# Ledger of designs, part 38: VHH binders against q88v07

Target 1, 377 residues: q88v07
Amino acid sequence: MAQSIVEAPIRVDTSRKIIHVDMDAFYASIEEREHPAYKTQPLVIAHDPRQTGGRGVVTTANYVARQFGVHSAMPAAKALELCPTAVFKTPNFPLYREVSAQIHRIFHEYTEMIEPIAFDEAYLDVTTNKKHIHSAVELAHRLQQEIWHQTHLTCSTGISYNKFIAKLASDYRKPAGVTIVLPQDAEPFLLREPIEKFRGVGKKTVPKMHDLGIKTGQDLYAQSELDLIKQFGKLGYILYRRVRGSDDRPVEYLRERKSIGKERTFGPFLQSTTEVNTHLKAIAKLVAASMQSHQRHGKTLVLKLRYGDFVTITKRRTFGEFIPNDAALFEQYAEEIFEEVVDDHFNSGIRLLGITLTGLAPLAFENLTLPLYPNDN
Key: E = the ipSAE of ESMFold2; O = the ipSAE of OpenDDE; V2 = 0.75 times the mean of E and O plus 0.25 times the DockQ between their complexes.

## First folded at step 15 (VHH; framework vhh_7zox_3)

Design w2 (at its last look DockQ between E and O 0.01; V2 from the best seeds 0.00; counts 0 for: pae O 13.7 > 2, placed apart)
Fold by ESMFold2, look of step 16:
Structure w2 (fold): chain B 377 residues (1-377), chain A 124 residues (1-124)
Amino acid sequence: as target 1 above (377 residues)
Amino acid sequence: DVQLVESGGGLVQPGGSLRLSCVASGFTFSSYAMGWVRQAPGKGLEWVSDISRGGRTYYADSVKGRFAISRDNAKNTLYLQMNRLKPEDTAVYYCATGLWRTYDSPELEYFDHAGQGTQVTVSS
């Protein structure tokens, strides 16, 4: 008989200690903290559907509102129908970002290996840690206690040897849970999970899985790798490994944004330098605002242009110092680069223009690494 | 689906000539710029030449004066006339659209579509 067409050893690395931290009903809990009367009222964090013409989606709801059947991702209009007395509070993202930053400062007391996923969610790699706490369970409890002490908010934690299982463990018992899945417990834990708990198996995929007789991790485990890839492509490749307890994704603690840019496509195509400069001015304003919003500045400005005949040119210019977040300056540099690179393909018009900043660093001094020696040789 | 089929490669002596052809289908050929890229053994992709939809031609310095790109929109065909060939021209030649190169480098970063290529070997 033939060898398996797709043959690769499944590596299961169990040496890491990963904590997934998930803040319990984060936005709603913050609003309840700010206005304690909300704790006994149905609270829905969403734009008020009476003011949006029935548009909007629930981001979070407090536990009182959930008793009326309100849940995340539900249309706000449906939430209003289910609970006409609900208070609708528009999300206060600046406040939520500030509270998230406070929580992240607590994380940094224990480890620098932090991957933020959202304001309310992060992975921590605590295989080693700054407080020399050997037990990841003890560390998770201390995190929960310190977060509560400083913010009066609760979180749920999941602990395992990889991100996938840690994430599932954190969902196991909420609120305020600490759940560990040890390497020897991983397979039985995964085999009993409903298929919809596996990342990438959502509303569109679940019916197909069920039609194939796949309802649990056990059913998934029984499938051949080739069959899963044939049916689900890359997702099948991933699921085969996940159900066997394999997830080698690192905690991405160096999640520095590499570039910030904007580009526009045109129909009709731009036919003159005057038209190009008008649009570069508009794009430069958007990029400058985005750079400031992300609190970054950059050393390299990149112009991208595509002609009507699909020829694309990208040209970079690197400066000795960070470029100020000034729309007029971005426009000036982009226009200079355009004049430098434009050629006879312009007779077919310009179908796309883009401005991108790279070589990014934080604006604030405390977030900058000052080199002990110049980086340039 | 877009399809590009190269032909005309082969073995030739130094100083010789070859004419490459690329027959296109699955898109409106006359509306697109077309080009040639090549890959020498063990090296990255190198832009060779392109031609706009209006017939304007552009060449890498390494082939300028020796190669001539042209197109026949009625036949959906792109050509590359290669004269005074050198051993350094030995490569697989690809017909491509949507060519992406950095301004000051012939290294190809990306292309939207390309064929499977045709081998050109220049050897004594």
Scores: ipSAE 0.012, ipTM 0.534, lowest interface PAE 8.5, mean pLDDT 84
Fold by OpenDDE, fold request of step 17:
Structure w2 (fold): chain B 377 residues (1-377), chain A 124 residues (1-124)
Amino acid sequence: as target 1 above (377 residues)
Amino acid sequence: DVQLVESGGGLVQPGGSLRLSCVASGFTFSSYAMGWVRQAPGKGLEWVSDISRGGRTYYADSVKGRFAISRDNAKNTLYLQMNRLKPEDTAVYYCATGLWRTYDSPELEYFDHAGQGTQVTVSS
């Protein structure tokens, strides 16, 4: 009588709300934003293989280039073969980093539980969030809208109860997609997925899995834990649980924000000081709200502006004391800085404005000198 | 494709002069501010100078009064006249567009496009 080893049911925690955010063709999209002419051309973010002796790897490509079969991690020379008319753009990582930082600042308005994976990807735990939005779906939509509003970039989101499923979900409806996998939908969702989509299954593992008849989540689910461990070791142990919807990994977040700020990209460009002031006021309000929500104050205000001729200026003003979290004050300082730094580049208009506070510290309750005594004037 | 081709670099003695040129192609040159950045060995990219569409010029403090940036839109060419060169000016000089710099700092945050650069060496 072969004692059916009743495999103990895998405990699945469905209590969390996790959003995986993936920026759509991130580097290429940034390049297209900066250079709209690229939108109609096959754009490949890579060193030009014609200049590098055939060396190079595609970082990413726009959707036009992807139609020719170009994809990330492809040799640049191969991309050229597939698309001889492709425009090769050398990666501008400083720009990409800055845009990523801008996006992360948006995330921080909603939650501190952010785990960045790359410049273009992050996990957010929004089980509890700063805006008290109960629906993760609503929150995700707001995030997408805010990202678009500020950056003119799109992102796809996956929403589920753990990181593993959220990430899988975000890949389903690109670009600008929202995919929701509820706990009751997790099993069917996972069983239909090709094994190649399972995180941890690399290029070396896929052939072995296929040889064993494991091609889908369904096939994987049918395997015993012991067999998977024998064949794949620790990965087998993990995959046995993942295919059953279990992922207890927390969203790993860094507690220390170095800065709080808001930026806005404009189309059309701003052409007048009046317009600039109007938008600085709006940005200042958002920053003040964010500072308050994070219970932080800062010592340094940073104004960032990018002109239509693509020159960007950053000016910092550091104060001897912490700046009160007052939108009007932030606006005033930003306007003052703008007047100080504005130059002939303004003739080309303004593409971007940003206000950022740095030198952050927790708001100590101590400095609320509540004037207890009404001055009997 | 955007192309920037720098030339005019070389070896000069301290106190000497060089004139750098940058020929631009693949974009509307007159629509962009242009600039020069440099990278010395073991150092990061440093903003040197930029010129607006309207022809206004801006300089890092380290080169102010010694360098002169100019542009010829008809020739799609950017220039950098470097006078009274110092050993600390030794670097690869790049023509660039879309420069992000910190006000009152030579630190470069990013750029949109840059050429391959031209080597400037100032040595006795």
Scores: ipSAE 0.282, ipTM 0.752, lowest interface PAE 1.2, mean pLDDT 89
ESMFold2, look of step 15: ipSAE 0.000; ipTM 0.447
ESMFold2 (binder alone), look of step 15: mean pLDDT 81; pTM 0.835
OpenDDE, look of step 15: ipSAE 0.076; ipTM 0.619
ESMFold2 (binder alone), look of step 16: mean pLDDT 81; pTM 0.833
OpenDDE, look of step 16: ipSAE 0.021; ipTM 0.323
ESMFold2, fold request of step 17: ipSAE 0.000, 0.000, 0.000; ipTM 0.423, 0.389, 0.313
ESMFold2 (binder alone), fold request of step 17: mean pLDDT 83, 83, 80; pTM 0.853, 0.848, 0.821
OpenDDE, fold request of step 17: ipSAE 0.000, 0.028; ipTM 0.238, 0.546
ESMFold2, look of step 18: ipSAE 0.005; ipTM 0.468
ESMFold2 (binder alone), look of step 18: mean pLDDT 85; pTM 0.866
OpenDDE, look of step 18: ipSAE 0.000; ipTM 0.184

Design w3 (at its last look DockQ between E and O 0.18; V2 from the best seeds 0.00; counts 0 for: pae E 15.1 > 2, placed apart)
Fold by ESMFold2, look of step 15:
Structure w3 (fold): chain B 377 residues (1-377), chain A 124 residues (1-124)
Amino acid sequence: as target 1 above (377 residues)
Amino acid sequence: DVQLVESGGGLVQPGGSLRLSCVASGFTFSSYAMGWVRQAPGKGLEWVSDISRGGRTYYADSVKGRFAISRDNAKNTLYLQMNRLKPEDTAVYYCATGLIRTYDSPELEYFDHAGQGTQVTVSS
C-alpha cells in the first residue's frame, strides 16, 4: 500500500452493523391510518394557512401531496400555492408520540443500542442483537414486518457499517425499502452521491462547493484534506473521512439525561425522621456520584416520598445557580424539603424516598451569568 | 433478626421450569414489599422482580412473560415461578427486601436484607 509522506492512512472500521430506520411520511401515514380517505388526496400536516394568515410550516405531506412538490419544512402558504386542493390537517402530536413510543418498544425487542433522532427516525446498532439474527437484512425485514403488524405503518431502512452510510442508504428506496451498502460497495455508492446528501452540506454550503467544482462525492474525494480544512474548517476534516467511508460515531443509545436521580423502596417502612435522614444521606451520596460521573450539575433538586399507604409526595426546590455536586448539600436540601412536606400519612411509614437533580447542564457550564426574562417570554 | 431462606434452585434444561421459594422470619412479612435479585457469574446484582405488600407485581424486561412472582402472607413465603428458562437465567437468586432499583436499568443499586441465595443453572 502507498502512503502519503505527510498524511496518515484513514482506517475504516467495518465490523459494525448499523440500521437507520425512517418511518415513511410518518405524521401523514398515521392520519391516513385513522382516515383512509386521505390516501387518495393530497394531505399536508400543518396548520391551515388560510386560518393562520398565511403562516406556518409543513411538518410532513403524504406521497400524493409530494408529487405536487410539497415537502417538509416548506412554508404552508407555499404548499397551498403548489397544491390548492390539498387537505390541511393540524398535527396531533400526542398521537404521533404514542405511535413513536410503540415503535421504539419494537426496537427494544431486538437491541438496546438505539439512538432516537426524531419521532420517525432512529439508528440501531445490531452488530449483536437479542434475537441472535446473523443477517442485518433479515433483521431489518423483521422490524418492518413487526412495525406493520402492530401499527399498520411502513418504514424504510438503510444498513451499513456506520451511521453516515446507513442514513444515506435509507433514502434509496421508499416506501418500505430495505437497502444495504456493504463495505465493498461503499466507495462507489459514496462517490456518486450529490454533495447535498452529505451531512453538514446544507443550503448555505452547497453554492460554495459548486463554485469550487465539488458537485459529487467523487469531486469531494479528489480534494486534499488540507484544502478541505482550509475551505470548510472542521466540516472539511469530517467530509474528507465521510467520503472515504469512515464514520466512527457510535450509536448514542445513552441519550443525554434531562434529570439524574436515585430512589429507594423500603419493605421495612421507615418509621422515624432519623431513619429517613439516614437513607437520604445514602441516596444523596449516590446522586452526587452519578452527577459527577455524567459531568453534569443541576439547578433544581426534587424530593420524592411515598408513604406506606401509597400516598406520594413530590416537591421541588429551584436555585438561581447550579448546585455543587456535594452529597452533604443534597442531603441538607432533601431533609429541609422532607420537613416542609411531611404529614400524618407518616404514621404508615415511608416506603420510598428519592432525590433527583433537574435543570441539568454540562459541568463546564457553571456560575455563568445568563440573560433573564420575566414570565418566560 | 431478619432471616430469608431461599430454596428450589437446581439444574434444568433450556425451556424448563423451576419454582423458587423464600421463607421469611424475624419481621412482619405482610407489611413489606419483597423481591428477587440475581447474580450471574462474574456480574453485578440484577433486579428480577418484586411484589408490593398489596400484591402488585413488577418484572424486569428480561423475564417479563416468563417469570411470575407471588407471595403467601399466611406462610411468610415469597415465590418465583420461572418458566421457559434460558441459559442467560443462570445465576444465584436472592430473596430480598428494601430493594432500590434504577428504573432505567435492571441493575440493582441497594437492598436492606437478602438471603444466602439459591443456584439456578440452565444448560444442556
Scores: ipSAE 0.000, ipTM 0.115, lowest interface PAE 15.1, mean pLDDT 83
Fold by OpenDDE, look of step 15:
Structure w3 (fold): chain B 377 residues (1-377), chain A 124 residues (1-124)
Amino acid sequence: as target 1 above (377 residues)
Amino acid sequence: DVQLVESGGGLVQPGGSLRLSCVASGFTFSSYAMGWVRQAPGKGLEWVSDISRGGRTYYADSVKGRFAISRDNAKNTLYLQMNRLKPEDTAVYYCATGLIRTYDSPELEYFDHAGQGTQVTVSS
């Protein structure tokens, strides 16, 4: 008798205090600070489409412009159409970077457990902190005040026991908001959230989820882990846990991870270079995502290959500089290594492929960029 | 359609043994590597073992020396002999194909196909 899948409980660690800090309309706010006249005008941070022949993409917009429907990643020409009175300001990245660095220095006064996500976002583990503040809420308020005093900019904060929930919370009460999700409140909070707000659920995934009747956290919760993995792969695996309040990811600060990698074992062995490349591409994407989530870059890419006869080849390529966190680049290097090492054992097919990055180091804060789509990763 | 049907689970005392079976249909069984994964209470899916088309076997460190995976291609059946069972082996066990794992980790991230699972409980 086919036994029904019994849903196993998920372990939830609630021992940590995590703050997600998100600067409010960061670039636009800086511009408003520099030019107060912009505060009463719809401000779009982008090249003026009238000067570029209709080319350009909105980086961000102030809250006035957002009322007209302007949003990040929108074509600049469309923004102008929606808001003909909009002021277009060319991004000043040197200034933005400087301000970001200033904010980051403020974080360091409170904790060394900082994981920067972008110029305007970071996770802080404040379970223990330099100020010996027990209340994460109090600490968050102090952070907001200090940031305001030093920069005249506002930020929103999300507070919870893990990164996933803290990030969701920070987006809940913008601008200048403080949202706390206690362990006992996590389930109700997550169940009510639309699926679009779940990290990892991108624009391409949303339609598929909707087709499956997954529109909210509640709908997601009702799904079996197996079904989610079958439908969404790794994302399904992750979401099954996230919707149940589980996120064991540490705030990545100085932890020496030796390597980050993914491997796949194949049912039918791979018999062609085309198949190998297809799967290397998929693995590279997973590795890139992992590298991004850990805010690491590496100097060495390692290809692991196991043939059908179980002969295993591990080949390393070390670069003179850190490898950019680009899935396409990882794929390319992996393919190049494969071509170099492949031999007659390929006749037995390939059972396993793996890509691993070693020689890891934290990404420099200055190398971080604001995501155009806050929910894509 | 690919079907995998697990059986052989049950309640056993620590130190006891069980033999799991998985009957496959809907695909050419002999052409695929097969494996076992499990989900323990409060934990995620964990890779347990896999076997190649040619019959070479691999095991997670947690089960190495205690579990033995085998296959009978003529019967389209995958087996898992579990000896010296421990309470920590308590889980739902699934037969699976096409496994994606974290490097040097038994944590499962993806599979192509899996059955409905069979419950294994090790308790005094």
Scores: ipSAE 0.000, ipTM 0.212, lowest interface PAE 12.1, mean pLDDT 87
ESMFold2 (binder alone), look of step 15: mean pLDDT 82; pTM 0.839

Design w4 (at its last look DockQ between E and O 0.01; V2 from the best seeds 0.00; counts 0 for: pae E 17.3 > 2, unsure alone 64.6 < 65, placed apart)
Fold by OpenDDE, look of step 15:
Structure w4 (fold): chain B 377 residues (1-377), chain A 124 residues (1-124)
Amino acid sequence: as target 1 above (377 residues)
Amino acid sequence: DVQLVESGGGLVQPGGSLRLSCVASGFTFSSYAMGWVRQAPGKGLEWVSDISRGGRTYYADSVKGRFAISRDNAKNTLYLQMNRLKPEDTAVYYCATGLFRTYDSPELEYFDHAGQGTQVTVSS
C-alpha cells in the first residue's frame, strides 16, 4: 500500500499587489523617439557587424526589424543576414540610463517598493502606495499614462499577487498592454504557459525538461516535487511551487549587492599575457575572499579590461551552475575570457583589469548541483 | 572614430583656477553624457564629474563645490572649470564618454572612451 504522502498544500500568499513594468522595445523605442525616421525602417540596436568584423550581439530591435526575424541576443551578423536593409544603431547607454532614471522617478511617485531588474524592467509593490490607489489596475494605467506623457514611450504591465506571475503577465499583451492575473486565475494562467516562460528555465534546462515530457505548466504541475528536485535540484523545488502560484519573494527595494568584484589599475600598463595572468590571479583571490565574506556565490563572471587607449571591454560569462567560490577557478575563467576578447588594442597595453561576480545567491544553496536560475537575460 | 581632445591643463598654484576643454568628434555629441576622470601618479582612475545629455551634473565629493562641468553642444565641447585647486588635484585629466553607473551609485562605474588627457599640476 504505497502510502500516498499527502503533500502538504502549498501556502499561497495572495495579499500583495505586484506590478511588473516592462518598457516596450525600450532602447529601440528611445532611438525612434530621437530619430522618427527609424520608425519606418528596420532598426537593430547593436554594433554594426560590418564595422566590427562580424562581431556583436543584438540588444534589441524595433518592430519592423522583428518582422524579419531579428531578436534580442541574436548575433548582429545574423541580423544583417536576415535584414540586409537594417539600420544598425550602436547602443547609447547613457541616454538609455537617463530615460530609465526618468521612469524610475515616476515609479517613486507611487511607491518606494521598487525593485529594478534592468533599465527597462521593474517590480513595484503597490499593496500600499503613496497615491492611495486601491486598484492595482488603475495604478498601472496611471503609470502607463504618466510614462507616455513624460517620455513618449510605452510600457506593458503585469499585475498579480507575486513577482513571478506579474512578470509572466507583462509579457502577455505587448506592447502597451495591461495584464492582470487574479488569484483565482493564477492556476489556469500558469498551466497554459510554455515551460520556456518560467523564470529559471534557461536554454540549457529546456531540452532536459522536454525530454522528460515537460513542455507546459500543465506538464510541470503533473510532476511530483520529489521528481522535480531529483531532476532539477533547487530549481525543481522552486518550480513545483511556482507552477502552483506560490512565490514568496518580496519586492526588494534595498538593492542587495548585485555584484561583487575587484578592479585594479596599472601604471605602467601591462604589456604581456603573463603579466595579465599574474594580476588576474591576484584579483581573483580578492574576489574569492570577498565572496566568502559575504557568503555569496555567483553564476556570472565578468571580466573587465581597459586598454591603454581607454577602450574598455566588458565580457560576461554565465554558467549553468553557481561558480564555486574558488580563486583558482575565477582566475581560470577570467583568463579564458581574456583570451577570447583580447584584440589589437592590446598593443596599447592594459591599464585596468577587473573581475566581478554577478547573479549572486546565498552560499546556503551551494549544495545544489543543478543550475537554479539562468540569467533572465 | 570617436575622438576626444583635451586641453587647458597646466601648472597652477594652490588656490588657483584652470578651465579644461574637450573637443569631441566622430559621434553625435549631444546624444551622449560626457564626463571627466583623472589619474594621479601611482593612483587609479578617479571619477571627477559628468554631465548628462539633459544637462544634469554630478560631482565626486572631492571636487564638489570647487569644480563645475558644462557642455556646449553646438561646439561639441565639454568644459571643466576648476577652482580652488589643491595639490591633491594634480593628475592627468581625461574627457570621457560612454559613461555608466548603476541607479544606486552616485559614482561613475565605467566609461567606454577617453581622450589622451591633459596634465594638471597644482604646486606651490
Scores: ipSAE 0.000, ipTM 0.202, lowest interface PAE 13.8, mean pLDDT 87
Fold by ESMFold2, look of step 15:
Structure w4 (fold): chain B 377 residues (1-377), chain A 124 residues (1-124)
Amino acid sequence: as target 1 above (377 residues)
Amino acid sequence: DVQLVESGGGLVQPGGSLRLSCVASGFTFSSYAMGWVRQAPGKGLEWVSDISRGGRTYYADSVKGRFAISRDNAKNTLYLQMNRLKPEDTAVYYCATGLFRTYDSPELEYFDHAGQGTQVTVSS
């Protein structure tokens, strides 16, 4: 059971040394390493939109291209519009995976407490370390030097006493930066940060916060905990603590995620297929967002339902290829499974619905546009 | 629409007792964990106690042995019996529940709905 439900007394634990490592423009930097002429050109790692009929998205861009406003997850056609002179290079994911593995082997020279976030990003807990280095700043410099020596790539590091602040610090000086936020520096640092830098404050949340007069950590800090919880629920509870320098999440070095799912319970129970489909749509949005945020896709979609009389049905559908992280597609498959398995226990209503993706793999392995149901492979 | 209505607060001397009540509506009361949180003047929210849907109880160290949480599912009502009250128990007490849940959550770590609160003042 949880130790506290609402943590009114905020504890700030400053005993840990956490490093966030973020490889600088990872895919683009690898391509620049392989072909140095790219360093002086705007380089966009994406399928060329002139060859795809305007399809595709940017995975990353080098720093030259970023000066034109190109960023990751942008439509490739938009990147071409912003920077017509950009070179488009199709991602070489096998090479990027190999380089990432090399970098992770370097991490293991310093600590076993490593939480990978993506190929280019990880948290390291170096409170104690295998090199017996007492200064986390010295450790971060040696880590950067070793990565450069072995891979000829740069990384930016953030150092603090928790994951949240370390992550923010790593963005402060790019490329090749080392930024430390000591406990005494944490409050001034956090209060000046734009609220979009706070994890969980994304595209839909930023406008809501701006409407409430919350633009910076200072504005966030001024809000009461109750008001934040009222407006933003769990996110509000978390942000109240984060802006006060509190984040007790451990570096998750042993965690293996085999599934990602969301479920809801209902009172009153759902009585019609229309009600069920409405809520499956909402759950599908949550699952698709979670799959994307974890950089995963899956081959199996699982529907869970529980009737009012507690009879529970779980049914899976496994596909030959990874399911796109598309809420509408998750909804469609979940609705199809529901129609396949629903029975006369529906007379007692539906008290719980859940959608789960399993058979997970990193998203980077199959981010290619595929023909619909080809048989020529 | 979820509604939580607290009552039973008041002024009491140190060592005294109060019983708080919370009447719930707009959701299936028996299906959710319920709890009490409090806010002293000029301080943040403090978790006080919660009770699972099956009746298992949990308490903050500051109130353990003095407070008793209970629920009556037939009346959709949550209770907090507060004994041996101290001046530091002075706060607005909120009835709370958590309606959001994910497969990824190990247990409910927070409440996402609360009532308007009832004032408890412990003073000579």
Scores: ipSAE 0.000, ipTM 0.168, lowest interface PAE 17.3, mean pLDDT 81
ESMFold2 (binder alone), look of step 15: mean pLDDT 81; pTM 0.833

